# VH-VL binders against B box and SPRY domain-containing protein (Bspry), part 24

Target 1, 197 residues: B box and SPRY domain-containing protein (Bspry), of Mus musculus (Mouse) (q80yw5r259to455)
Amino acid sequence: SPLLTQLWAASVLGSLSGVEEVLIDERTVSPLLHLSEDRRTLTFIAKKSKVCSDEPERFDHWPNALAATAFQTGLHAWIVNVKHSCAYKVGVASDQLPRKGSGNDCRLGHNAFSWVFSRYDQEFCFSHNGYHEPLPLLRCPAQLGMLLDLQAGELVFYEPASGTVLHIHRASFPQVLFPVFAVADQLISIVRGPLAT
Key: E = the ipSAE of ESMFold2; O = the ipSAE of OpenDDE; V2 = 0.75 times the mean of E and O plus 0.25 times the DockQ between their complexes.

## First folded at step 22 (VH-VL; framework fv_tezepelumab)

Design q2 (from o1 with light chain D49E; at its last look DockQ between E and O 0.81; V2 from the best seeds 0.00; counts 0 for: pae E 2.2 > 2)
Fold by ESMFold2, look of step 22:
Structure q2 (fold): chain C 197 residues (1-197), chain A 121 residues (1-121), chain B 108 residues (1-108)
Amino acid sequence: as target 1 above (197 residues)
Amino acid sequence: QMQLVESGGGVVQPGRSLRLSCAASGFTFSDYYMHWVRQAPGKGLEWVAWISYSGSNKYYADSVKGRFTITRDNSKNTLNLQMNSLRAEDTAVYYCARDLYDFWSGAFDIWGQGTMVTVSS
Amino acid sequence: SYVLTQPPSVSVAPGQTARITCGGNNIGSKYVYWYQQKPGQAPVLVVYEDSDRPSWIPERFSGSNSGNTATLTISRGEAGDEADYYCQVWDRSSYHVVFGGGTKLTVL
């Protein structure tokens, strides 16, 4: 049931022992984004940077990035600090997610290859394959936790501070998933996992 | 065949109301931010309002704020503009336009043909 | 609020290059979009993101943007290029769209 899932998620991920180290794959970072040296902070820079190389893996239109961490089996969790941004998407994407062009195939949540929690000002949604489910949040979360259970086929979004489950999505996921991000205002930061040393 | 078709224009006296509609076809309407842009006779383009793809976020030009309301019905592929307390300076052709981007930029790749609103005594 | 300034008109001889300017404070930090509007018709996007063209727009149309000025350049001007041209930006501080006043291009 939803209550049991909520209690389990909060219990497991309220401690840092279940939070994985997730780092951004710099080869994927859109030229609209700046990536910090520690590969955890994405900052929106409004116009495409000329410094970025033309990598096949790089998003070239939408302000997206993928993590280097791949999930293939089991249970995975990570946390993103979203306190400073009013415009972002966070979730998971298949390695089949196209990288180039202005079409919906590269636009997170508007294709079959991406599953994201999004915020744009006061609008919160879960989006996949062009379906946008409004999430009526009473307040803006400072941190977002993601829990991916590949065996159960569940993707959970929760607020670490309160333990509140914000959304649960059930699906048959593809074999390989990566954390995925988009930023269109200020910055977001991946919270360090317990194995950062 | 992507298309936007405006309707609901006409002649109205100052202080009255009109409701404009824009019917979308040939693309997934619910994926796009939508705008109203107007053009007074012999004048340039003036942005009026935009609405996010879910309808939750709405922004208005200062000249119409408090008098106009933008809405959308994604189940009917329709964008609407409720225009209250109309003034002579609201006389214009009103276009609906599709935004190629999201929150952080705007480029209007598809425009309707426009509908004429005339506000006169 | 943010203001874009365009010359009211530009004239060119057939086969010559037309340049239409769009002035704004630090406009080089913003993406500029350009629209062509012929009499009785809706505008058509001809340049986006300062310098990119939709695939159906002839390569004779090009754009640039730096400092306080963006420029639409139409090489080898034709009678079919006679139209009004508008520049447009997104203003991040207000979440508003801003158009320039428009420039009438005449090919004579």
Scores: ipSAE 0.566, ipTM 0.827, lowest interface PAE 2.2, mean pLDDT 89
Fold by OpenDDE, look of step 22:
Structure q2 (fold): chain C 197 residues (1-197), chain A 121 residues (1-121), chain B 108 residues (1-108)
Amino acid sequence: as target 1 above (197 residues)
Amino acid sequence: QMQLVESGGGVVQPGRSLRLSCAASGFTFSDYYMHWVRQAPGKGLEWVAWISYSGSNKYYADSVKGRFTITRDNSKNTLNLQMNSLRAEDTAVYYCARDLYDFWSGAFDIWGQGTMVTVSS
Amino acid sequence: SYVLTQPPSVSVAPGQTARITCGGNNIGSKYVYWYQQKPGQAPVLVVYEDSDRPSWIPERFSGSNSGNTATLTISRGEAGDEADYYCQVWDRSSYHVVFGGGTKLTVL
C-alpha cells in the first residue's frame, strides 16, 4: 500500500512536514465543546453552553466539530493529540453529515457519512454506518495519525510515535471529506502542521 | 416498532445461577449501548450493568460485580446477563434498556417489560 | 459513590402543580433524566438533559437543574400522572448510572 509506505517513511524520518494544517470550523462546534482561540483544541464542557450562536453548520446535540479544511482529492495527513481524553472520536465525515438533531444521522460512526476511530475508556473501535469494529490495542495512543488517500479510497489510523498502523479502512469515499472530531472527556488537540502552500 | 423483550427469569435457590436474555427488534441493535436495570419488589430502580457497542467495554454496579456478566450478540440482536452466586437481595424484576448515548452521557429511552427473578431458599 | 436523593412521596390535588426534587452533590453540573413508572409497567423516560421532553410526553412535564437540586415539574396534575418518578444521572468518574430512590406521586 502506498499509504503504508508513506507512513513508514514518515515514521522513520520523524518528520511532520507532511502533516496538514487542520483547524476547527468554529461554526460547527457543538455547544458541548469549547474551542481554543487557535482553533485546534476542543474541550468537553459536559453541559451545553447557552452562549452559542445559531449557525446552520453547528452541531446542536452531539459533542462534534468539523474541520474547516475540505479534502476533495489527493493524499492528506493530520495528527490529533488525544493523550488527555478517554472519550473521543476522530476521523472524517462527508459534507452530507447532518448537523442538527439527536439522531444517529448526526452521531459519528453511526451513519454512512462518517468514518471514525473511537475511544471510550479501554474500548477502541472503528465505527462507520453503525458497524463498530473493535480494535485490540495494546496501549492507549497519545496521538492519533490519520492518512487519507481519496484516490485509493483508503483511510489509515496510526500511532505516530511508533508508526504502528491501528486500522485501515478501504471504501469509495465521497468527493468531499472533512476531518471530524468528537470529545466527551477533557480535551483533544490537533497537532500543528505547516501552512499549505 | 422498537422493542426489547426480556426472558429467562424464574425462581432459583441462593448460590445458583441464572441467565437472562433480552431480544431487541425494530432498531439497529449494534448502534446502542445496552443496560440492565433491576427493581426489587416494592423498591426503586437499581442500575446493574452496561455494555458498549462491541461488548469490549463493560461496567457493573458494585452490588453485582464479580457475580454478574453482561454480554451481547449483535448478530442475534441479543443482550444477556449471566447471574452467578445469586443472593436473596438479587430478587427483582430485571429490565433491559437501550441507551440514548454512548460516551457523552447515559439514559434509557427504550425498556423491556422485564423478567422476574426470585432467589429464595 | 454518587448519590441521588428524592423525597419518598409527593401529593398534589388535581389541576395543581407537582414538584419532585432530586438532590445530588453539584447535580447542576450533570444532566438529569426523569422516568415515570406506573404500577406493573416499565419506566418511561419523561425528561432528558434536565429539561427536554420526548415528543410524546405532554408539555405539562418540565425539568430544571441547578446547584444541588434537579426538579421535575408536573403542571395541571391529572389522575393519570399518579406514578413513581425517578431521577437519574450518568457518573463519568465511575462510569455508573445512578438512580434516585424514587418519589411516589399521589394525585388526591
Scores: ipSAE 0.895, ipTM 0.938, lowest interface PAE 0.5, mean pLDDT 94
ESMFold2 (binder alone), look of step 22: mean pLDDT 92; pTM 0.946

Design q3 (from o1 with heavy chain Y33W W50Y; at its last look DockQ between E and O 0.88; V2 from the best seeds 0.00; counts 0 for: pae E 2.5 > 2)
Fold by ESMFold2, look of step 22:
Structure q3 (fold): chain C 197 residues (1-197), chain A 121 residues (1-121), chain B 108 residues (1-108)
Amino acid sequence: as target 1 above (197 residues)
Amino acid sequence: QMQLVESGGGVVQPGRSLRLSCAASGFTFSDYWMHWVRQAPGKGLEWVAYISYSGSNKYYADSVKGRFTITRDNSKNTLNLQMNSLRAEDTAVYYCARDLYDFWSGAFDIWGQGTMVTVSS
Amino acid sequence: SYVLTQPPSVSVAPGQTARITCGGNNIGSKYVYWYQQKPGQAPVLVVYDDSDRPSWIPERFSGSNSGNTATLTISRGEAGDEADYYCQVWDRSSYHVVFGGGTKLTVL
């Protein structure tokens, strides 16, 4: 089953001809994060920026951000460079994910609206709805690939360099999903897709 | 009604071991990073250790590193502290505390009542 | 090795404002947390993230943090405010939690 899973992931990626162009929606970016000019790099600032925004879409407590592009149907893939951070979350969230407050409703992986691969130091987990599944990774990945198959109801986390599948989650996803990110150490960067080059 | 209840304190000779337990109720224990904090009689608060959700990440104060082991059992909603090679300076009330944040540690919003450990000949 | 320094005691007359300081090298770059501990009781969080209060803590308790000094301010001091007060930070370089030595507040 691991071999078949790995061959399935490789086959699906081959049919996509690469990864998609994903950019961060500045209006969602937590005041704990700095967003680069090209909208691809999130850097953890450690204390909230005093330049406050009244944006209703902005996360105001947890160090989260959403991508600008929503996924409603089909197959989607994107890659995040995580080599510089020992504390992050990456995955997908519903458009219904609340933005405001210190509670679990906005805390990625602790609610029904978010599905994330997380790292804290040497601990790797997949998290959804307060269930935290430890992932026994042999080494820290430098890049994380995400593959979302909305038709099949699958979210795949993989290592792009090796093609190794790190985790598969199967669910009945909501109609609208966004790539979602959190950073609590240094930075992470969305890798450019071939359509941008 | 969110609660943390410590147990396992007592009087022990130097060089011996004790195991402390902290029972959590009224909240989803597996959602939170957990800490031990101690207070010697008549002294201030001293952080001891903290542990991640699954128990993979463990961090210790220099004064206890190599002697104490923090663990958790999410199926029983318990946090534990194994205390080996105890010294007189380990004499303190030991508190279990919940962290509202992840990893970057912050607000200790729930504390237990504490359990007394006395290391004396 | 990060160190927080608090005065060992502070006195305030009833109805007056008490200020408890917490000194640390570049503490303004860190979030500061404050705890109240009454005799025979566990600590209680009164201020987090420098200046935020849990919803059950009265507005008389406030905090500030800039440069090398964080301050807990207790307006209209009452006898019920007599307690030990501790500041606390998390040190990102070591991943350690650090407490100050504590300040005994007396309301005379």
Scores: ipSAE 0.499, ipTM 0.798, lowest interface PAE 2.5, mean pLDDT 89
Fold by OpenDDE, look of step 22:
Structure q3 (fold): chain C 197 residues (1-197), chain A 121 residues (1-121), chain B 108 residues (1-108)
Amino acid sequence: as target 1 above (197 residues)
Amino acid sequence: QMQLVESGGGVVQPGRSLRLSCAASGFTFSDYWMHWVRQAPGKGLEWVAYISYSGSNKYYADSVKGRFTITRDNSKNTLNLQMNSLRAEDTAVYYCARDLYDFWSGAFDIWGQGTMVTVSS
Amino acid sequence: SYVLTQPPSVSVAPGQTARITCGGNNIGSKYVYWYQQKPGQAPVLVVYDDSDRPSWIPERFSGSNSGNTATLTISRGEAGDEADYYCQVWDRSSYHVVFGGGTKLTVL
């Protein structure tokens, strides 16, 4: 419904001031990724780095990374700049998401522990538990906004510039969720929240 | 047991069409990109096409682009290859293969036994 | 288009080490995959991500990749290792999968 879309846009625009500061947990960053000094930008590395430390929290195969911030209650919002990447996943993952291994259990959107908006070239999907729902986007979003309502059990993906809702997922989410990221082309960057200024 | 089974091969004349199918079992089909790879008699492996999870992304070798169409039906665990305007050089065993990756493709860990396509006048 | 070059054939005595090369421009920046194909059979993945090995593949099979050359190494060659071996990469610029021409390994 166009009306609903407009209402959501208005709501989102009004809540933009509430965008949270999300930083990447450097301990989780895959050897396929480079993390910027400010902990906001993930850059894909074509070959695994051999210099990364071995933490139990670190993804060792897929180009994944988790945010340092855990969400347990309430409404949360963050934005990722994805304009430079043609291959990425963004969304949320539970603390049960395994970190080690090449299996689907660690592959975002291919397990029960992650909910992600995925792009690869012209394909846009919402992915969860191995189900990939195609999203017929008219254009590539330069930024992706996430709204997570843990009480309502709702995860919303939207385009911040237009306020267009791209996808809504409803589920009974686990108690602890983290913003999660994957990138396999160029880079993605978390937009700074107001608290970062 | 994870398995891929190709079907639909046969003998056709040049310019005709043929549709190949690959039935997947033993794994979650929708979790994987799928490929077609062919091998002419006594020749090497030649990649033909691959398709993404939802089917929204399709990529083709230059040799078949515009003539072949790769599709999938995740509800039926089926991969297909529509081959139009067939040429003699399309004669080959056609394999379907599962890709363990998506971001950079590769690692075809499961292959079918192949189906033979012969294009001859 | 990206091209992979393999020697057409390699011969090794039983118990000796076979090395099959795969040449490509800056192939070291790509992940290389290797497949074994015996007559009348489908290819089998033997090495992935340059040097990783499926659990069902013997440790005698190993891979390396640097510069412009990837190498499949088969130590302690056995008669059962006679096969065609293919290297493969994914080309990011074209989104294409590329196979080498294949190498016939003979165990003398």
Scores: ipSAE 0.860, ipTM 0.927, lowest interface PAE 0.7, mean pLDDT 94
ESMFold2 (binder alone), look of step 22: mean pLDDT 93; pTM 0.956

Design q4 (from o1 with heavy chain L100E; at its last look DockQ between E and O 0.81; V2 from the best seeds 0.00; counts 0 for: pae E 3.6 > 2)
Fold by ESMFold2, look of step 22:
Structure q4 (fold): chain C 197 residues (1-197), chain A 121 residues (1-121), chain B 108 residues (1-108)
Amino acid sequence: as target 1 above (197 residues)
Amino acid sequence: QMQLVESGGGVVQPGRSLRLSCAASGFTFSDYYMHWVRQAPGKGLEWVAWISYSGSNKYYADSVKGRFTITRDNSKNTLNLQMNSLRAEDTAVYYCARDEYDFWSGAFDIWGQGTMVTVSS
Amino acid sequence: SYVLTQPPSVSVAPGQTARITCGGNNIGSKYVYWYQQKPGQAPVLVVYDDSDRPSWIPERFSGSNSGNTATLTISRGEAGDEADYYCQVWDRSSYHVVFGGGTKLTVL
């Protein structure tokens, strides 16, 4: 039942209202992105910036970034404001996600190291390992919530305003997991949790 | 090896319809946005249309909008172009091409050899 | 409605450097892609992201892009370089792809 799923998600989120402090790791930020001073906003700049230092951790082709926050156990939640972008990916990635090159091994959702909710204009998908599952959204979410339950091996994408579950993915997640992002239109921002303010 | 093969070209009268197909092999077809590009005899390249992974996004050149429909079948690794209300100026070799990037900024790194469409009275 | 302009032809002596231009308003803010097409063949990507080459393309092929002009440079021109060359960009405002009109390179 969709209503029961919404009620259960709201109950779990109420128990996990302490949202993780998720900040973007500036060492990972693609030269196609500008990172805000508070490390929460990624803005797409359309051509590679020459001002970015060449870090081994930096994505050099795809407009990706990782959070500095690592998840290894337990339940975690974070929210991304996506209302200004029609082209983005958000989700989780293994620390083994390669950073360099134009191949699919660095392309979020096209490899075994990344699990993402994606939008490109009218197309919404969940993507992992080259599988792009269409998500039939009736409207564009302004915010996208992620809930990671490492004990259950579940990654949940939901709309915070309605409590609607958009997608649940079950997997045996290897390794340490990091929130991961890609932006190809305007900007996205990590939202501070309601209890942090 | 990565390959795209177009088919379905031919000679048709103005106002008629034709359906082109493009068969993909050697790569994960569903990972890529796909395009049709055409070239009139003795003329340059003209982009025709593109389609996203699932077909949720479709974009057309102004010269074909409302007459052509791009579709894909990921289970059969095929890209299609339904061409209605054909005009003499649609006469061209039609290529299918793979978009190597998924953010409206990529090159066409793989092309088919093309199929000829002739629209003649 | 974004327009790319290329000269219809360029001639170069064997062993000399050919430069093929692609004009567009503020093209320097866009990535430019270049294709080589020989008669009866499909186009082949030779330069992407302004200046990068696929690994099988000789380093004699290079690209630049600044201001209102992108340039494909072919050093030490050979008869085998004779082809039509097209520049291409994305118009992000319309989500359309735009090609230049093409340039015929002749090596005499």
Scores: ipSAE 0.423, ipTM 0.786, lowest interface PAE 3.6, mean pLDDT 88
Fold by OpenDDE, look of step 22:
Structure q4 (fold): chain C 197 residues (1-197), chain A 121 residues (1-121), chain B 108 residues (1-108)
Amino acid sequence: as target 1 above (197 residues)
Amino acid sequence: QMQLVESGGGVVQPGRSLRLSCAASGFTFSDYYMHWVRQAPGKGLEWVAWISYSGSNKYYADSVKGRFTITRDNSKNTLNLQMNSLRAEDTAVYYCARDEYDFWSGAFDIWGQGTMVTVSS
Amino acid sequence: SYVLTQPPSVSVAPGQTARITCGGNNIGSKYVYWYQQKPGQAPVLVVYDDSDRPSWIPERFSGSNSGNTATLTISRGEAGDEADYYCQVWDRSSYHVVFGGGTKLTVL
């Protein structure tokens, strides 16, 4: 797999130079989340914030947020620091993902429009369309790396520190994907990447 | 129609074992955390255990920890509760319930009608 | 362990408003859920996330939560509202679900 080769290379080089600059779209941020000023850190709020603008893009129920960056072609890589959270979802979502409502249609991993690595305490799984494949991890990853090859139709989850591949998902992905995030405990942070030129 | 149906209840002596089952229908079973909740005769609701989507994560009330085991078979839409070393205080109607959201919510929107477990000498 | 405290019983005249309280340490920081249980029946969710209602639950049922007290309010009480009511929360520190002791509502 080209992705695996690149992952190996990245691991060997210990470089984050290929990591995308991913920022959260503040318009999408759930009222259950606080977004940092630098648009990289999502902090879970136990109770929904009443101070939330009502944009059509905003998730209103689930603790979700989308990245501002849309992927339409090529190879993409980003890393999320998840060491502080025992409950999160990270991955990708289609632009078809609904934003409003409490249904599974906008619940990450429970619909056809999202592909996520999920942690709930000791449970790790890959979730898509209501199917939750357990991942028998030996330890909790402090960081999660995502590699997305839209051409090859591959989404890889890996642990950056060790280079260990945690899961590979192959699918015919839709034309437009966004990095997607959910957190229901503490916070997660997108690792800084170089500025896009 | 979304439905949960418990079975396996009965009368057993202390120290014995019993296995309860809950059959789910009308919804995607694997999309929900599932719970067991019991109610002793004339008493209130007591949470017993929950199990995550895949079954990889489980938690138990202190009163049953080490004696009860919650499991699920998503291929069969079935939730189970293995009850070992039963005690008189385990006598109750046992309900299975669906978690409306997930681990972070806790709304039990679908309940079974319950199955009665009686532990007596 | 986290504890929820409910009054054992509440009485209300028909047409009057019943209020059932659920006390818990800093319960206002948690989402509270309420269940109605009639004799011989399974519990039914009547309020979730403090104050939201399932669509099939009458608007007479409402909830609030702040500080150390959550409250289920049943306006215009009817005979059919006579039941046991339970509050419930998730305790994230222990990952346990916690129910209150229940309140018997009598409509006089």
Scores: ipSAE 0.632, ipTM 0.865, lowest interface PAE 1.2, mean pLDDT 92
ESMFold2 (binder alone), look of step 22: mean pLDDT 93; pTM 0.955

## First folded at step 23 (VH-VL; framework fv_tezepelumab)

Design s1 (from q1 with heavy chain F103L; at its last look DockQ between E and O 0.85; V2 from the best seeds 0.79)
Fold by OpenDDE, look of step 23:
Structure s1 (fold): chain C 197 residues (1-197), chain A 121 residues (1-121), chain B 108 residues (1-108)
Amino acid sequence: as target 1 above (197 residues)
Amino acid sequence: QMQLVESGGGVVQPGRSLRLSCAASGFTFSDYYMHWVRQAPGKGLEWVAWISYSGSNKYYADSVKGRFTITRDNSKNTLNLQMNSLRAEDTAVYYCARDLYDLWTAAFDIWGQGTMVTVSS
Amino acid sequence: SYVLTQPPSVSVAPGQTARITCGGNNIGSKYVYWYQQKPGQAPVLVVYDDSDRPSWIPERFSGSNSGNTATLTISRGEAGDEADYYCQVWDRSSYHVVFGGGTKLTVL
């Protein structure tokens, strides 16, 4: 796999070139989440915020959020710090992912529009379209790296510190994908790209 | 259309074992966490255990931990509860229930009719 | 372990409003769920996420939650509302589901 080769190379070199600046779209942030000022940290709120505005883009039930920037072509990489959370989902979602409702159509990993790595306590899974593949991880990753090749149709989850590939998913992805996030415990934070000032 | 049907209940002596089963239909079974909840005669609801959609994550009430085992077979749309070392206080109607949530919280929108388990000497 | 406390019984006259309380330490920080159980039947979810109601549940049923008390309110009580009612929360610290002791509602 070209992605595996690139990931290996990056890990060996001790740096991952091309890590992108990913920011959360505040308009999509669920009322169960608080978004930091710098638009990188999502904190779970046990009760829905009453001050949350009702944008059409906003998730209203599940603790989801989308990145502001869509991926349409090429190779993309981003990293999320997840060391503080025992309950989260990270991955990608199509722009067709519905935002409103309590059904599985809006539930990450339970529809055709999302591909996510999930943690719940000691359980790790890859989820897509209601298929949930358990991942037998030896330890909890402090950070999760995502590598997406839209042309090759590959999504790779890896541990940045060790370069260990945690899961590879191959599929014909839609033309437009967003980094997607869910958190139901503490917080997760997008790691700044190397070009971030 | 969506339903859960428990089976396997009966009368057993203390120390014996019993296996309950719950058959799901009308929905995608693998998309949901599942629970067992029991109710002693004339008493309230008591949560027993839950299992994740993959079956790799399980939690139990302290009252049954070490004695009960929750499992599922998604290919057969079946939830099971293996009950070992049964005690008189395990006497109850046992319900299987579907969870509306996975990470955020827990709630039950679909219940079976229940199966009665009686533990007596 | 987290504990929910309900009154054992509540009585209401037909047409009057019944209120069933569920007490828990800082329960207002959790979402509360309510179930109705009639004799010989399985429980039925009547209120979720404190105050939301399934579409098939009458508007007479409502919920609130703040501080240390959640409340199920049944307006215009009917004979058919006579049942046991249970509150329930998720305890994320233990990953356990917790039920209240239940309240028997009698419609006089």
Scores: ipSAE 0.863, ipTM 0.928, lowest interface PAE 0.6, mean pLDDT 94
Fold by ESMFold2, look of step 23:
Structure s1 (fold): chain C 197 residues (1-197), chain A 121 residues (1-121), chain B 108 residues (1-108)
Amino acid sequence: as target 1 above (197 residues)
Amino acid sequence: QMQLVESGGGVVQPGRSLRLSCAASGFTFSDYYMHWVRQAPGKGLEWVAWISYSGSNKYYADSVKGRFTITRDNSKNTLNLQMNSLRAEDTAVYYCARDLYDLWTAAFDIWGQGTMVTVSS
Amino acid sequence: SYVLTQPPSVSVAPGQTARITCGGNNIGSKYVYWYQQKPGQAPVLVVYDDSDRPSWIPERFSGSNSGNTATLTISRGEAGDEADYYCQVWDRSSYHVVFGGGTKLTVL
């Protein structure tokens, strides 16, 4: 039930003593994005930047970036401020996610290596492997919380202010996972939640 | 082989309705935004409407807004265009087109061959 | 609303270079897409993201975009290049797709 799901989320959040430091890996940042000095804010710049290096890890077509933090075991939580953007994707990706090319294998939610909550204007979806599950939200979240339980194989998207669970996805995650991001309007920022340092 | 096939065109009088259908095959239909684009005889391309994965985003050219409704059925791999209150200026070949993008731009890599709609008395 | 302007026609001698322009206010801030349409056929994407080419399109086709003008360039023009050519952008403010009026290329 929705109420039992909300109580479950609150229990999981109450078990966290602190959120791991999640920062963007500057070497992965698409030339369509600008990364802030503190490595928490991605801003969409609409046209590819010529200043970006040719790093092997850099996304060169889609407006993606990965966090530097890798998750292999345990329970992890992070929060993204999405108030300013009407076009974004946030979630997790395998270290096997390709970086180069215009194909779907680098496009978040369109391949087996990425699992994302996405927004474009009025459409909210959870996307994985080319399947886009509509999420009928009553209002746009200002912040989007993620909980990853690698032992249970669960990825939870929730609204931090209310504790409302927006979506739960179950999968087997035996490999390394990174927080992953895409921005196509204005900006998003990784924030420390109430439990963060 | 990736394919889009339009149907439902015909000759109708002004003020009447038509429903166009586009059948998709050879690719995962639900993975793409879809568009209708039309071309009046001897004229250029005119974008008509687009629809997102679930249909939560629907946008229309000003010339058809309020009269046309774009829909999709992902279980049947079909795109539809309900065309009400048809006018002579709606006479065109109607193409369905697959969008390569879903966030920051739009471009059409696959087009159907089109279906002709003629609105005349 | 956003408008793209193309010349109605362009002529080129066989073996020479054709240039088809697409004008728009600050079009250099947008990605431009080019389509070729032969009589009785559906359009075919020939240039995307300003200057990239689908793998099946000959290297003779190239694109550029800066300021208020995007240009499709067809080197070594051939009779098989005779077609109508359309530029297209995405207008972020309206969530609309915009096409240019089209340019008929004649190889003579």
Scores: ipSAE 0.662, ipTM 0.859, lowest interface PAE 1.8, mean pLDDT 89
ESMFold2 (binder alone), look of step 23: mean pLDDT 93; pTM 0.952

